# VHH binders against F-box only protein 17 (Fbxo17): the designs that were tried, part 21

Target 1, 286 residues: F-box only protein 17 (Fbxo17), of Mus musculus (Mouse) (q9qzm8)
Amino acid sequence: MGARPSRRQMTEARRLALTKLPPELLVQVLSHVPPRALVTRCRPVCRAWRDLVDGPSIWLLQLARDRSAEGRALYALAQRCPADADADADADGNRHDEFPFCALARFCLRAPFGRNLIHNSCGEQGFRGWEVEHGGNGWAVEKNLTLVPGAPSQTCFVTSFEWCSKRQLVDLVKEGVWQELLDSGQIEICIADWWGARENCGCIYRLRVRLLDEYENEVVKFSASPNPVLQWTERSCRQVSHVFTNFGKGIRYVSFEQYGRDTRSWVGHYGALVTHSSVRVRIRLS
Below, E stands for the ipSAE of ESMFold2; O stands for the ipSAE of OpenDDE; V2 stands for 0.75 times the mean of E and O plus 0.25 times the DockQ between their complexes.

## First folded at step 4 (VHH)

Design s69 (from v04 with F99Y T100F D101T E102T Q103D W104T T105G S106K; framework vhh_lunsekimig_d3)
Fold by ESMFold2-Fast, scan of step 4:
Structure s69 (fold): chain B 286 residues (1-286), chain A 121 residues (1-121)
Amino acid sequence: as target 1 above (286 residues)
Amino acid sequence: EVQLVESGGGVVQPGGSLRLSCAASGFTFDDYALYWYRQAAGIERELIASITSGGSTNYVDSVKGRFTISRDNSENTMYLQMNSLRAEDTGLYYCAAEYFTTDTGKMYDYWGQGTLVTVSS
């Protein structure tokens, strides 16, 4: 009869089974591991595992498991993602060696679809993440006494009697949406903002949202200029929203810019209330 | 040099009428939102009437039905027709133009020097 390993040899073979799998089978096994664990637990195991996690195959298999209509559309586009696409590269070609090389890995780790890409959307962290310009007494962050449906925090930003502005630049590629996916014509960029005033106060509110290329040149713009409100009596804020579609190729950034002031020259913060600002990305199914 | 100049202020009896004008020089109104502000004794400066580039108007309740804001882009001039004037309408009236630069993202108002309206019997 044939040779049989000893009990010690069988125990060693079992303990070493994972390290002796062919790369193609190891990819299948690792594809069942959640994205964060792939980076934090699997990638450090050895160079072979690191090279697999840094490559696209595991992440493509992760995307293939989402059988929703959105997941299937994304998977078709993901198959065309260039293997040399560096999601961490900036306009000067700089990259972050501590992160996985693959753009698909960044997409899976950051999960940008449906998530609000605006940071500190209600002022819950003060002015963190916002570039602010202060007119008069400037911006303040306060408790929002006016109902805003779906707001993650009951806080808002409020302007003074001179024009105040604040802006945030969203890097879509750093948020996980790789360049070829943005260029596919199947991406929608959904923006929204909520504005109002204190009870019996007035405000002027303006919104400018720009889609910028890699050099921060404006390609497409949306502006909202609602009529000034001279006395606010509503128990809720008003919403402005817009969806960017068919914006062409080369888009990298969303610039989200708010402007506001009081209709009176009152010292303090009695002007435009802004809160629950959002930039979300989704795939179009048709 | 950008300048807004108000004219037409004066002394009028209660129930009387005045027409204020705001003439722009150094720039053109065309796409700008335009405003009339009032600063009355004991009251902070307040927006009382607005007109958009498209001609949509808004007013504070105290002047609705009595005041009419209008614009003439061909004459580079904005107007405030004030009817049925009351003692409470006494104050300094300021013209303002909302200036927005899309390239730089800067936003500010150009202001006139103000014109005095006195309603007194």
Scores: ipSAE 0.553, ipTM 0.818, lowest interface PAE 1.9, mean pLDDT 85

Design s70 (framework vhh_lunsekimig_d3)
Fold by ESMFold2-Fast, scan of step 4:
Structure s70 (fold): chain B 286 residues (1-286), chain A 122 residues (1-122)
Amino acid sequence: as target 1 above (286 residues)
Amino acid sequence: EVQLVESGGGVVQPGGSLRLSCAASGFTFDDYALYWYRQAAGIERELIASITSGGSTNYVDSVKGRFTISRDNSENTMYLQMNSLRAEDTGLYYCAAVEYFTTDTGEMYDYWGQGTLVTVSS
């Protein structure tokens, strides 16, 4: 009995029976296999299976089975996805692509719709995934004593007495949202962030979120500059959010940038508290 | 060149009033949130009042109801009207503006005035 059900070995008898099917029937049978198992179990069987898994037909059939309104809208767009769409072939791309699959396979494997595309959103992994700039005593990660709805961890980031910033660049195409889907006008990019102050402390907080093209040029920007917390009160946490829609063509990246500091220049970490940062993508129903 | 110049400081008796002015040049004043900070003897520099580009204001509790921040976009000037002054209001008052969204590189710039002294004494 396997410790990893998704890595369970196929019997040789099953492989031999399936490899004797006509290609059209084989595609139908394999289309019922979950995305991860298609890659880890089916793709290694033989060259013919590898070619099927690397192609779009199996993945189109998987998308066709989601009969929700969102699934039907996605399927219509997926039928127009170029078979040769390359996400990793940019100037900064590696010679060895991360996934040697079609764009539809990446979408099914990554499952980007509704998922938080920000990594380490609460500081649960320290500063991993974030590019940080430290003013004064810098950023610290601490236990969040204020409950934030839906937060995956009870941790937060806290700034020092001089401006601290941290940023994360989300590659939407690498996360599975292919270029023609982004350009369709049916994608919404939903951003949110939670910010506040420690008890008896004040802070200044700012958020800048930019949609960038493939060359990392700014196309659209959202900025939030809420009123500073100047009062000395119990702990607070407030949400800012925005939805980008109808942003045009050529978007590839989301740049998520946070800025904060203390209002009093105290030594230590008594400034802006930030946590549960999110970037999510969804399809808009017509 | 970006410049902020404070004026209106002076010596006043407890219970008196002063109006501070901050004249700005070198940037699009209307687009910026603006701030008054106070540096008192033996105390760290504290943000005491803010005003957004839209005119929304915020104050620290110790000055709320006594101080009023305002802006005149036609004159590129921000004001702090200080009423019912107390000895603890003595300090250097700085105006500030933050240009955090002007650079594509994510660089942050704080623009500061030189400060104006307010002394409350009998």
Scores: ipSAE 0.023, ipTM 0.472, lowest interface PAE 8.0, mean pLDDT 81

Design s71 (framework vhh_lunsekimig_d3)
Fold by ESMFold2-Fast, scan of step 4:
Structure s71 (fold): chain B 286 residues (1-286), chain A 122 residues (1-122)
Amino acid sequence: as target 1 above (286 residues)
Amino acid sequence: EVQLVESGGGVVQPGGSLRLSCAASGFTFDDYALYWYRQAAGIERELIASITSGGSTNYVDSVKGRFTISRDNSENTMYLQMNSLRAEDTGLYYCAAVEYFTTDTGKVYDYWGQGTLVTVSS
């Protein structure tokens, strides 16, 4: 005979016992569970747990535990976040089997503050994540012989003898920074890039970073156009950085755009070297 | 239409001097970085001198101290003063102008002259 799985029956009994806990105790217990485990282990247990994980209360309690000045400022803004826990509901309010998270859940799961929102920032995964335009012999990925502080890889991108460009579009809302937080006037968007050339080679390097609205229209931009370097003699790459503040309302995307070429028409990849590109978001402390 | 026209090329003896001019029509130099490129025999085309919209200059080592780039925005003309000319300076000299970020696509466009020939003959 097919023996009944006693382990499954015991697990079901435990789930039923836990569903009898008052909501205030469930919230307290579940608020101590890490974000990924809340989604992957707690949410599937039953509808009551799913409804709690899809709501804002557990996530607000997690944010309240960061007592830094940044954490307190974020918590005040998070309390004003819309509780749209059922974003995947159809026109009749029916929920799908997918994960319909509130904005606070996405923020906690993605942890966007301080994290580099540029993917494949050094070319450690080739050109993955980048939209590339190749001039001459195009872009190449090579080993970077220069130390760049905080770089996740010792690789870099190098241009050819005609203009090469590559860009990445960062969706700030998808990365967890919800619209009302972006519109608060308390967010800074910090960008940085490292550039250089091979020893005794030259380059022309340009950076354009644009903040775009939901329709991908430019709202504000930063441009860096250092003077061409005809022979690179430095042992280190140079950094460009900028902080966007007070950029107004309606920002959704950061467009990070690099351009470069060699100062000579040499066949191959002897132009601008770029690596450790970054877009980071933080809360402004007065 | 954007157009760059070079003049001042010619034949000189080693140690001589030439002044190249690059005149623009169809746009104002104020917003442009301006470059002189050289394509010498057996050498790929290379940037030899640059001047930014702010007036900062830069030179390749082989011409540094001998060549001077300058611009006159009111005249829409850029110059390259070439002194102590050497046989290695023989080549086609191209002026170029670059206005960055003027396109919706974010592309950089170089506007080029037709080139002027400089021959250092002994």
Scores: ipSAE 0.197, ipTM 0.625, lowest interface PAE 4.6, mean pLDDT 83

Design s72 (framework vhh_lunsekimig_d3)
Fold by ESMFold2-Fast, scan of step 4:
Structure s72 (fold): chain B 286 residues (1-286), chain A 122 residues (1-122)
Amino acid sequence: as target 1 above (286 residues)
Amino acid sequence: EVQLVESGGGVVQPGGSLRLSCAASGFTFDDYALYWYRQAAGIERELIASITSGGSTNYVDSVKGRFTISRDNSENTMYLQMNSLRAEDTGLYYCAAEEYFTTDTGWVYDYWGQGTLVTVSS
C-alpha cells in the first residue's frame, strides 16, 4: 500500500490486518499506541493511517484516559479545540517540526505541562538557545559552587563588571499549548530564576518576564529588581518566582530576560550568578 | 541633554567629614536607582552605596556606619554624607543613575557624572 518504512517498522502481517479495519475501529486500536510510535511507526504505514494520526480523534482518546483532576480539566478544554486548526504553521514557511500535526497531537508529543520550557537553563550547553549581550568581559559559564536545590546541572552563568543580558523567547503554541487553551483563563504560567554571587563578591541582578501576543507586542510583564548585594555571604542562591494568571486572551510568547553585573570594576567574571531559570505551564483546577 | 554633576569634593583631614551632592539635569530621579562609585588608588571603580527609588539603601562594609546615601526627588539631587574619613577613602567619587523598567527598549542605561575628587590627608 505504498507505506514508507521506518526504523521501527511493524510486521507485514499485522500491518495488513489492521489496515482492513473500519476507520472508527482503527482509531480505537491506534489510540493505544504511545505518541512517538504513532508518528514514527504508524503514520508511515499508509495514507489512511497518516490521515488518522494527523487528525484529532486518536489524541482526544489518549487525553480521555488521564482521569486525574488535571487530566479531566484538560480533556474538557481539548474537546473544544478546533479540529482544522494547525497551531504548528510557521508563517515564514520554515518548518522546524518533524511532521505537520493538529494542535492536540503537538500537545501529546511535547507534553508541555510541568516541563521547563527554558532550554539550557543552567548553561550546561554553553550559550545555546540564549540571545546574549556582553558587557565588560561578558558572560561566562562556570561550575556552580553555590547550592541550588533541584538544578538539573551544577553550572551557572556569571556576569562581568558591565551590564550583561541574555534572553529567551518561548513560543507557547509551538511547545504544544494551543491558542484556545491559553485563552481559556485556566492556564497559569509559572516563572522562576535563581541568582547570587561568589562568596565575598557583590552583584546587581534584574529579571523581566513579558507575555507577548502573536505580533510580539507586550501584553503584561513581571519585573524583579532586588536591592544590590555588595557582599555575598550565603552558601545558597536566592529564588525569584512569579505566577501569571488571568492574563487575558491573545498570549503566544514568554520573553525571559536577565540582566546583571558586578558591583566592582574587576576584570573577569565576579558579578551576578544566574542559574536554573524556568518557565512552566499548568492548568488551574476549578 | 542628560547630565549628572557631582560637587562637594575637596581636601580633608583624617576623621573629618564631607558631603557630596549629585544634581541631575535633563531628567527626573523619580523611577531611578541611584549609586555612588569610588575609584581609589590601587582599586578598580567600586559601587560603595546605593539607594532605590523606594529609598532602600545598601553599603559596602568598609563604609557602613560612616557614609549615608540619601535622595531628594523634589530637588532632583542625591547626597553622600561621609563621616570619620580615612586615608583609604581618597579617590574619585562618581554618581550614577540606572534607567531600567522605565523604557520600551529593554536595555539598562546608566547615566554617569564626571567625578569629584576627595583627598584625605594630614
Scores: ipSAE 0.196, ipTM 0.638, lowest interface PAE 5.4, mean pLDDT 83

Design s73 (framework vhh_lunsekimig_d3)
Fold by ESMFold2-Fast, scan of step 4:
Structure s73 (fold): chain B 286 residues (1-286), chain A 123 residues (1-123)
Amino acid sequence: as target 1 above (286 residues)
Amino acid sequence: EVQLVESGGGVVQPGGSLRLSCAASGFTFDDYALYWYRQAAGIERELIASITSGGSTNYVDSVKGRFTISRDNSENTMYLQMNSLRAEDTGLYYCAAEFYTNPETGWTMYDYWGQGTLVTVSS
């Protein structure tokens, strides 16, 4: 396409022009800049711009400009539930992760609403992101011959003839959903998982999803234990889903835990097939 | 205390029939899925039949058409009717129940097992 020098020149000229604006107008102008560009392009310009990007005002204006029903509801909650607390500090004030921006900035940068917070949901990156326990011949990752709607990859995890499990811990605050927003009673946590077996194979599948507090204590759980599949006569995957609502205050983590085994074979990976695992957060519209 | 007690095992000739019973106590029988497992010498327990709380049934291929699983919620008893028995059906038969709680509070998932009942198909 175009040369890099042309684009760089236009970007730098634009930044220079903006430094001539009064602070109150600069905040308004910068509020129209996409979140990533605020951090990567605007923040390095000078101390005054850095202080604005590190503060909440620009990010509140970004939320105010989202005229969707979700955006309006979020803006009302952001005003009522302060997002400028140190989201990385634990109960003793110790910072767990160095985050130089306010909590509203983290929300805008990570865009957690509707996004799948489970990483490597289909095994397309092997076991990256998962804590695994291998029974028998263990877990394997293989091509999924069954179409799963919305799956980012046609891969799946398959268990062996003894119980296998895998777990992922989602830190909702680190993903951008600050503590006061989680405590507002207006957040829904939507979980889903797809499971099945290969043709003429059988499996037992179990899912446990736990909402944990900041100390990793269980507060609420959902478990699914569908009836064992003795023989999978046709190529198909079934979905399990649940929505956590009214879960109270103090939730920080979602623990997503899968268990499975074969009901028929003594060797190989002919057990439970799992794929397209998801944890999503959304705001409940009144 | 949750308890499952199997009965009805015995010795039968090939082509014969047996009915196994699994009597349950200590839980709300109607709410739980129930299973029959079989263990033969040298192999792990094989799940051979299941029945859901709603009455849906599943069978492993080797027994499909010959075995029938059923439940009587009024008597808290599950049955396995075994017809056209073969030497390969010889084994120890176990019943099992999986526990489920309300979705709002989650499940406590664990299997309760009976003591097993021996079925021998021979001469």
Scores: ipSAE 0.000, ipTM 0.209, lowest interface PAE 13.9, mean pLDDT 78

Design s74 (framework vhh_lunsekimig_d3; at its last look DockQ between E and O 0.67; V2 from the best seeds 0.00; counts 0 for: pae E 3.3 > 2, unsure alone 63.7 < 65)
Fold by ESMFold2, look of step 5:
Structure s74 (fold): chain B 286 residues (1-286), chain A 123 residues (1-123)
Amino acid sequence: as target 1 above (286 residues)
Amino acid sequence: EVQLVESGGGVVQPGGSLRLSCAASGFTFDDYALYWYRQAAGIERELIASITSGGSTNYVDSVKGRFTISRDNSENTMYLQMNSLRAEDTGLYYCAAEVWTDEKTGYSMYDYWGQGTLVTVSS
């Protein structure tokens, strides 16, 4: 009967047949491949595939497939405010080493919209990702005694009898929100934090969130200085939130800065508890 | 140099009233929250009243309705009006200020304290 090719021969024949496709058909085929596979497996196949993965066409087709209101708005913005590949360079002029310079590819790989851009938001990885200043007996990480709605981990950071602070700097461009998209006037930056006090020891909590330009100079600021919790009156954590909108051009970073202490100067970790800190980016819908 | 000076403490009978003052210098008074702390014998000091730069107040339950914190930004002075005093109100009363400096990485936050003024509610 007829010869049946081996599994190895079929894989190689399939690869070779795909490399023969006209570019317009190959773009359609590759646009159905997940972003990580495109950059790790498809890009090295040959020069034609590399050129397509390094260009915008495949990534625009992937964006176009999201038919939600958000997806349609993003696709329209991507066409009106196209990315400049050189805008991805860091302050030293270096490119990100992880993947190609195409900003659309970075957006698809990082998927920044709707995702919490704060790393280690509940202390589940200790202080990893946070720049920390310890006052008194310093920060600690503890398990939540009260459920915090929507938190990815039921852990929190706790402060002490002198001011403790910590900060995380979010690079929006490295997270895939290219500069022309940020400058479009159609982007909102949503921040939130959850805080509270131990039973029988009040706390003082402060939050400062700044939108910074590429030189890390402050352009827009939000500050929250809620009244101290002098006596526990509720069992659940409180939320602070804010939406930055209409912030103009030139924003690159979000600096998320938290502060806490106790109200009784008790040795140990009796100060403000903080958890489930978030920075999220979304498209403004009209 | 930041300085906080309390005055107005003394001896008073139960049910009486006192008015404490806290004169501040060495910082931009209008910009900062101010606090009254109380320390009774044998315990750590506790925050009993606070007032924000905008004038919003907060009190611990044991003094709510009896004590009133206020500020006069033109005189750089904070006050604590204490009415209906009880023996349990006896203690050393401290004025404190939450003072900060802006930095690129956030605020550097400090509390400054007065020396304290003694309130004794007796007989």
Scores: ipSAE 0.360, ipTM 0.744, lowest interface PAE 3.3, mean pLDDT 84
Fold by OpenDDE, look of step 5:
Structure s74 (fold): chain B 286 residues (1-286), chain A 123 residues (1-123)
Amino acid sequence: as target 1 above (286 residues)
Amino acid sequence: EVQLVESGGGVVQPGGSLRLSCAASGFTFDDYALYWYRQAAGIERELIASITSGGSTNYVDSVKGRFTISRDNSENTMYLQMNSLRAEDTGLYYCAAEVWTDEKTGYSMYDYWGQGTLVTVSS
């Protein structure tokens, strides 16, 4: 009764069998592996597999499988993506080794389209990911007084009696949107924010969203300056939204900047409430 | 230097009217939202009226229908027409401008304030 090779031996034998495949066939096979598994399981197998995973071929095949109109548009752009888009080469040529993957690999791994690129948008993690300036008694994080539909958390940031501000800088390329894709003219950047006042105190809320180049110079700006919510007015959460279209070439960052204060100069945290901030990227169909 | 100077305050009988003015200098007046605050004795300052750069106005309920905020960008002046004044309207009235500044690392919001003008409604 021949000893059934152990599951480990079978996996090793299967791995060995796959290593004998011509590179072209191997690329086809590997293209069916999920992006994370490609990087975590396939890439470490051998140098040949690593090189295939680091190259654009597998990722192009993955992108080609989306037959939607958006997928086709993306695939067309992906075919023009330069293989060596060293997006992370610092000006000093130091390859920050963090993502040895091609731009397409990064895109597939990070899946930026439709994903909220704002981190900690509701304050569940305190102020992590935010650059914060505190006026008065500063920002606080509180539970939502009213349910915000679709929010990942029912918490909000609350301002004080002096201007409080916070900013998050979103690196679009780091999030997986390669530079040539951004520059294609087919990308839209959708921003949204929820804000409100306390029942017993009014607030002033301001939003500024800036698209910045690689040097953090402002290229285009959106500003929202809604009327203050005055004391004893309706508590309804309000939404601000905007879509950047045709913003030109050279965009790298989204600076999402929120400002708020109260209308009564009360000690504590009676200013504007903000939550469920979002930055999303999508492809526009020509 | 940004300056806001209020004028037009005084003593008036209940039911009377006053017109406050706020003259602004040292910044691009037409680009910013402007506000009227008031502070009664022993009470915290309260926003009572606002006007955006686009001319949209908002009022606290206690002054709705009685007070009118307006701006003249050509004169860099904001106004508060106060009609049907009441004793509870007594206080120091402040003009404020919301100003965006680049002085700090990035854009910041600041309030510039006038010195205030006293409004006394008494019989």
Scores: ipSAE 0.820, ipTM 0.938, lowest interface PAE 0.5, mean pLDDT 90
Fold by ESMFold2-Fast, scan of step 4:
Parts: structure tokens; sequence; C-alpha cells
Structure s74 (fold): chain B 286 residues (1-286), chain A 123 residues (1-123)
């Protein structure tokens, strides 16, 4: 009969109606809202909504809805998560990022399980995210003419005639994996890297991946030291991979360190090609 | 403090043999990958042979089957046995040890180098 409310007016009316619900019903309703929208749209509505989003109950309800074997195992561990833990604090209690939510909120927002925690894994953004040391003519980022199955970009990093190295430090807690979850013994850290050389060129390739505590002390390491290749004749790059399990308590960082050089002292970039680097976290099922 | 000292170079006729030695001091030899590089007149320095801490070896195609790299960890010495030498094998031969930095924040790598030993294959 009358004028139908606009989309904006309907959204506001629904929001106002929701603010009148009892807390137990409000938690259930809000638990169906995606994590990003809880933070950006729901939290600013009023103090009651802010208090719910800042607390653990709504996030536990979201985790409870994943009925997979992985989801159920995670939910059992999540029930033990400290609600007041400062997940962003370093060893001295200093925060590097302003995040006013509990650790479960960070986990839901970041979704770390299965995601590649290495940024700029193929050099598609130049050297962004990497700490680099340049030997000889240094690192270059180039189109990769050598096949790498499943690579998200057809780019690679290539070394010069002296040792080039680059590393990325992954803060597992900042990526959403809270300390008690890391200490549970049910987490696996899966690393992989791809390496090679230009057709008819040679390389020396090395990988070191270290699990570090909150003080950046080495606790566990994996090293790959394949024999130098004097002439690359393969159609594809080679992969190295490793899974860290049973690494104990106190792990916070993954240090992913790549090294390479040419087998000849050629000016330019004719050494090791590295690409499609990854660090992924998953839960171990019994 | 780390030193690599080469010996065994000299003049030899084509088809002859030489054994080069590289004596290491000032570090734990067993944990290092070791290399022989060659530099001929007018050509870049190139890796010709490698041996890992575990004893795995690799060779450039031009020396494969003629040269043998080996290591004696008890004597902290690496060798290159060169057989069926050719004129193109003439050059300076350098011993190198691969060094991984082991500092809390270190992610660098470098080589320790010997001074080089001359091998001349000529009539």
Amino acid sequence: as target 1 above (286 residues)
Amino acid sequence: EVQLVESGGGVVQPGGSLRLSCAASGFTFDDYALYWYRQAAGIERELIASITSGGSTNYVDSVKGRFTISRDNSENTMYLQMNSLRAEDTGLYYCAAEVWTDEKTGYSMYDYWGQGTLVTVSS
C-alpha cells in the first residue's frame, strides 16, 4: 500500500530492532555475521555490541559451526584459549599492531589454517615483504620460464654470482595462531619452496627454516642443501618441503631463509631461481 | 682465523695426472660443503666439483669421469684427483668452503677461499 522502505532504511530499522534483543539471543544472531562485518559494522553500533565482539563467546559460536573433524578439534582447543590474552604483545609486552579483540577474533579474521603465510611468494610485488642481502649484482625479479606446478604467479627471484639471501619472518601469533594453540602439540607447520636455474645455467640453492621463540632464539630448524646443479636441463623447478611436528612449547615465529648463487662468476643474474615459497599451518587429526 | 691452503699444482703433459689438496684450519670441517673452482685465462671462474658434508659429489660435465673430489674429515683436508688431463684444464684452482652464519638474527652466507694453485697442462 504505502511506500516500501529503502534498502538503507530497512538495514537501519533491522539494526535498531536487534539492539533490543536479550544478550543471549543477540549473541546467537551476531554469531551468524561474517568476522570482518562483526568488526567493521557491528562493533560500532553500541557498547553492548562492542562488548560482545570484543569477547570470546561470539567467536566460539562461529568456530562451533564448523562440524568437520578439523573444526571440532579446533573448537576443543579454542575453549581453552585465554579470553584476555594480548596476542600482539612481544617478549617485552610491546604491541606492534593495534588490535582490541581477543585471540579467537584474530584467528577468525585472519583464517590462518591452509593459507600461505609467506607474502609475495613469487616476487609478483618485487621485494616487498622480504629482507634481502645482495651479493654480486644482487637479486632480480623476472618472469619464470621454468614450469612450477600450482604457482600463483609466473615470476621468480634470481640470484647473481655471489651469495644472495632473503628471509621472511612469520609471526604465527599475529597471523592468528594463539600461543596455547601452538603449544597444544596438535599443530603442524608445513613449509615448501621451489628452486631451479635458467636453461643451461647452474646454481647453488640453500633453504633454512627455523622455528623461533618469542625472543627470536632458534628452537628447531630444517635445512635443505641439495647438490649444486652445474647445468639445468629439467623442464620444471624442483620442490623441497618439510612438516614441523612435535616442536614443543614456546614457538612464535617461522624464519624462512633462502640462499643462492651462480656456479659461474657471470655478471648479471644467472644463478638460483626461487619461487612459490610457502608456510602453512594446519591441525593434526588423531 | 679460518684458512684454506691449496697444494699439489704444477706442470704436467696432456694425459697426465695431478692430485690437489686443500687443508682447512680454524673451523669444524665436517659440517661444511666444499668446492673446487677453476679460473682459466679469459674465462670466468666456475665451479667444477663439489662435495657435501655427507660425502655426496657433483661435477661439471667437462671433468666428469676424469676428476674425483674427496674429503678426509679426520685430517681436515679435501682432495681433487685429476686424471687424463687436457690443455683446457689449465688454470688456477681454488678451494672454497661454504659458510652459513649462525647468529640470532643472521641470514647471510659466504665462502671461505684459498689463494689458488696453478695447474698447467702443456707440452
Scores: ipSAE 0.580, ipTM 0.841, lowest interface PAE 1.9, mean pLDDT 85
ESMFold2 (binder alone), look of step 5: mean pLDDT 76; pTM 0.738

Design s75 (framework vhh_lunsekimig_d3)
Fold by ESMFold2-Fast, scan of step 4:
Structure s75 (fold): chain B 286 residues (1-286), chain A 123 residues (1-123)
Amino acid sequence: as target 1 above (286 residues)
Amino acid sequence: EVQLVESGGGVVQPGGSLRLSCAASGFTFDDYALYWYRQAAGIERELIASITSGGSTNYVDSVKGRFTISRDNSENTMYLQMNSLRAEDTGLYYCAAEFYEDSETGKTMYDYWGQGTLVTVSS
């Protein structure tokens, strides 16, 4: 809702009228409010609204309104979501959320389907979000002079002359994909990465993507080992992609691991260029 | 224990030929990508030829058509056949195998290296 006083006053008057409705009608009306506004605007109004936002019914009604094939498949799975599912408890059962919500609320708020779950995918925020190992002169973040379709930034990471690596651990449950949904056999995990070499330079590039259980044990792995670039090449980026399906039960994390180096042992950052790394989740349609 | 033992280096005249060998032990040779690197005096080590576990090969432009990398999985040996040698081919030649270690301290890529074998192209 906007910062304009007249709109705010009208919205306040409407919310006050809604607090006089029976609970069953109130649920129906509030189910049309966008997820963020339910949490930030509706939940603080009174105890009855708070109890509705904290419960699963309003979120199930929101999911029921998506009449696409994907929405219908998700709704069928969402009806089986445990009411006590907690997506953000640590090892001691402590919750990290400011607002305690059910798993369906987290799904609606985070909207994980189709979104890139890799943060800082092009180095647009330096090394933020990545666990980095620097070999030789290490990694650098530079302007990418090659256009990469769909990249949120025209930047890339580049390795030096010794092996450099960087890793990101994606917690699928914290991103909104509750455990029973992951275990349903209807989820696909789509990964992609873009790599290349500088003009007139060579590189070695490796990608390892692992699906891990709650204890961070490896369950399934994809490895890409393209041939080294050893010759003059026009500046270009190539895509590696893979889709994980039928990975079984108990998956919680995606470990996205990149490795690269120059083909020459000298100074500078003339090795593997990597950018637009992605991990996306979708529901499988037959 | 992983070991790479190189042989076949020596002195040869321009236009001559040499065959380098790299004998491997202590790992499952067939599963690994293997490399020949060259280091000239006062210059950095450069990857000049590669061969994948599947037998796919790649070369730097300066050696294409003159050098041939090959592997014999039954003998756990990699070769570099060098023809039409030039003065600029002089250097130390290293074989290497690419390894990955997944340990409690981390996940690391590294190369196992041979000791190097000297090739001198001189008239």
Scores: ipSAE 0.411, ipTM 0.773, lowest interface PAE 3.2, mean pLDDT 83

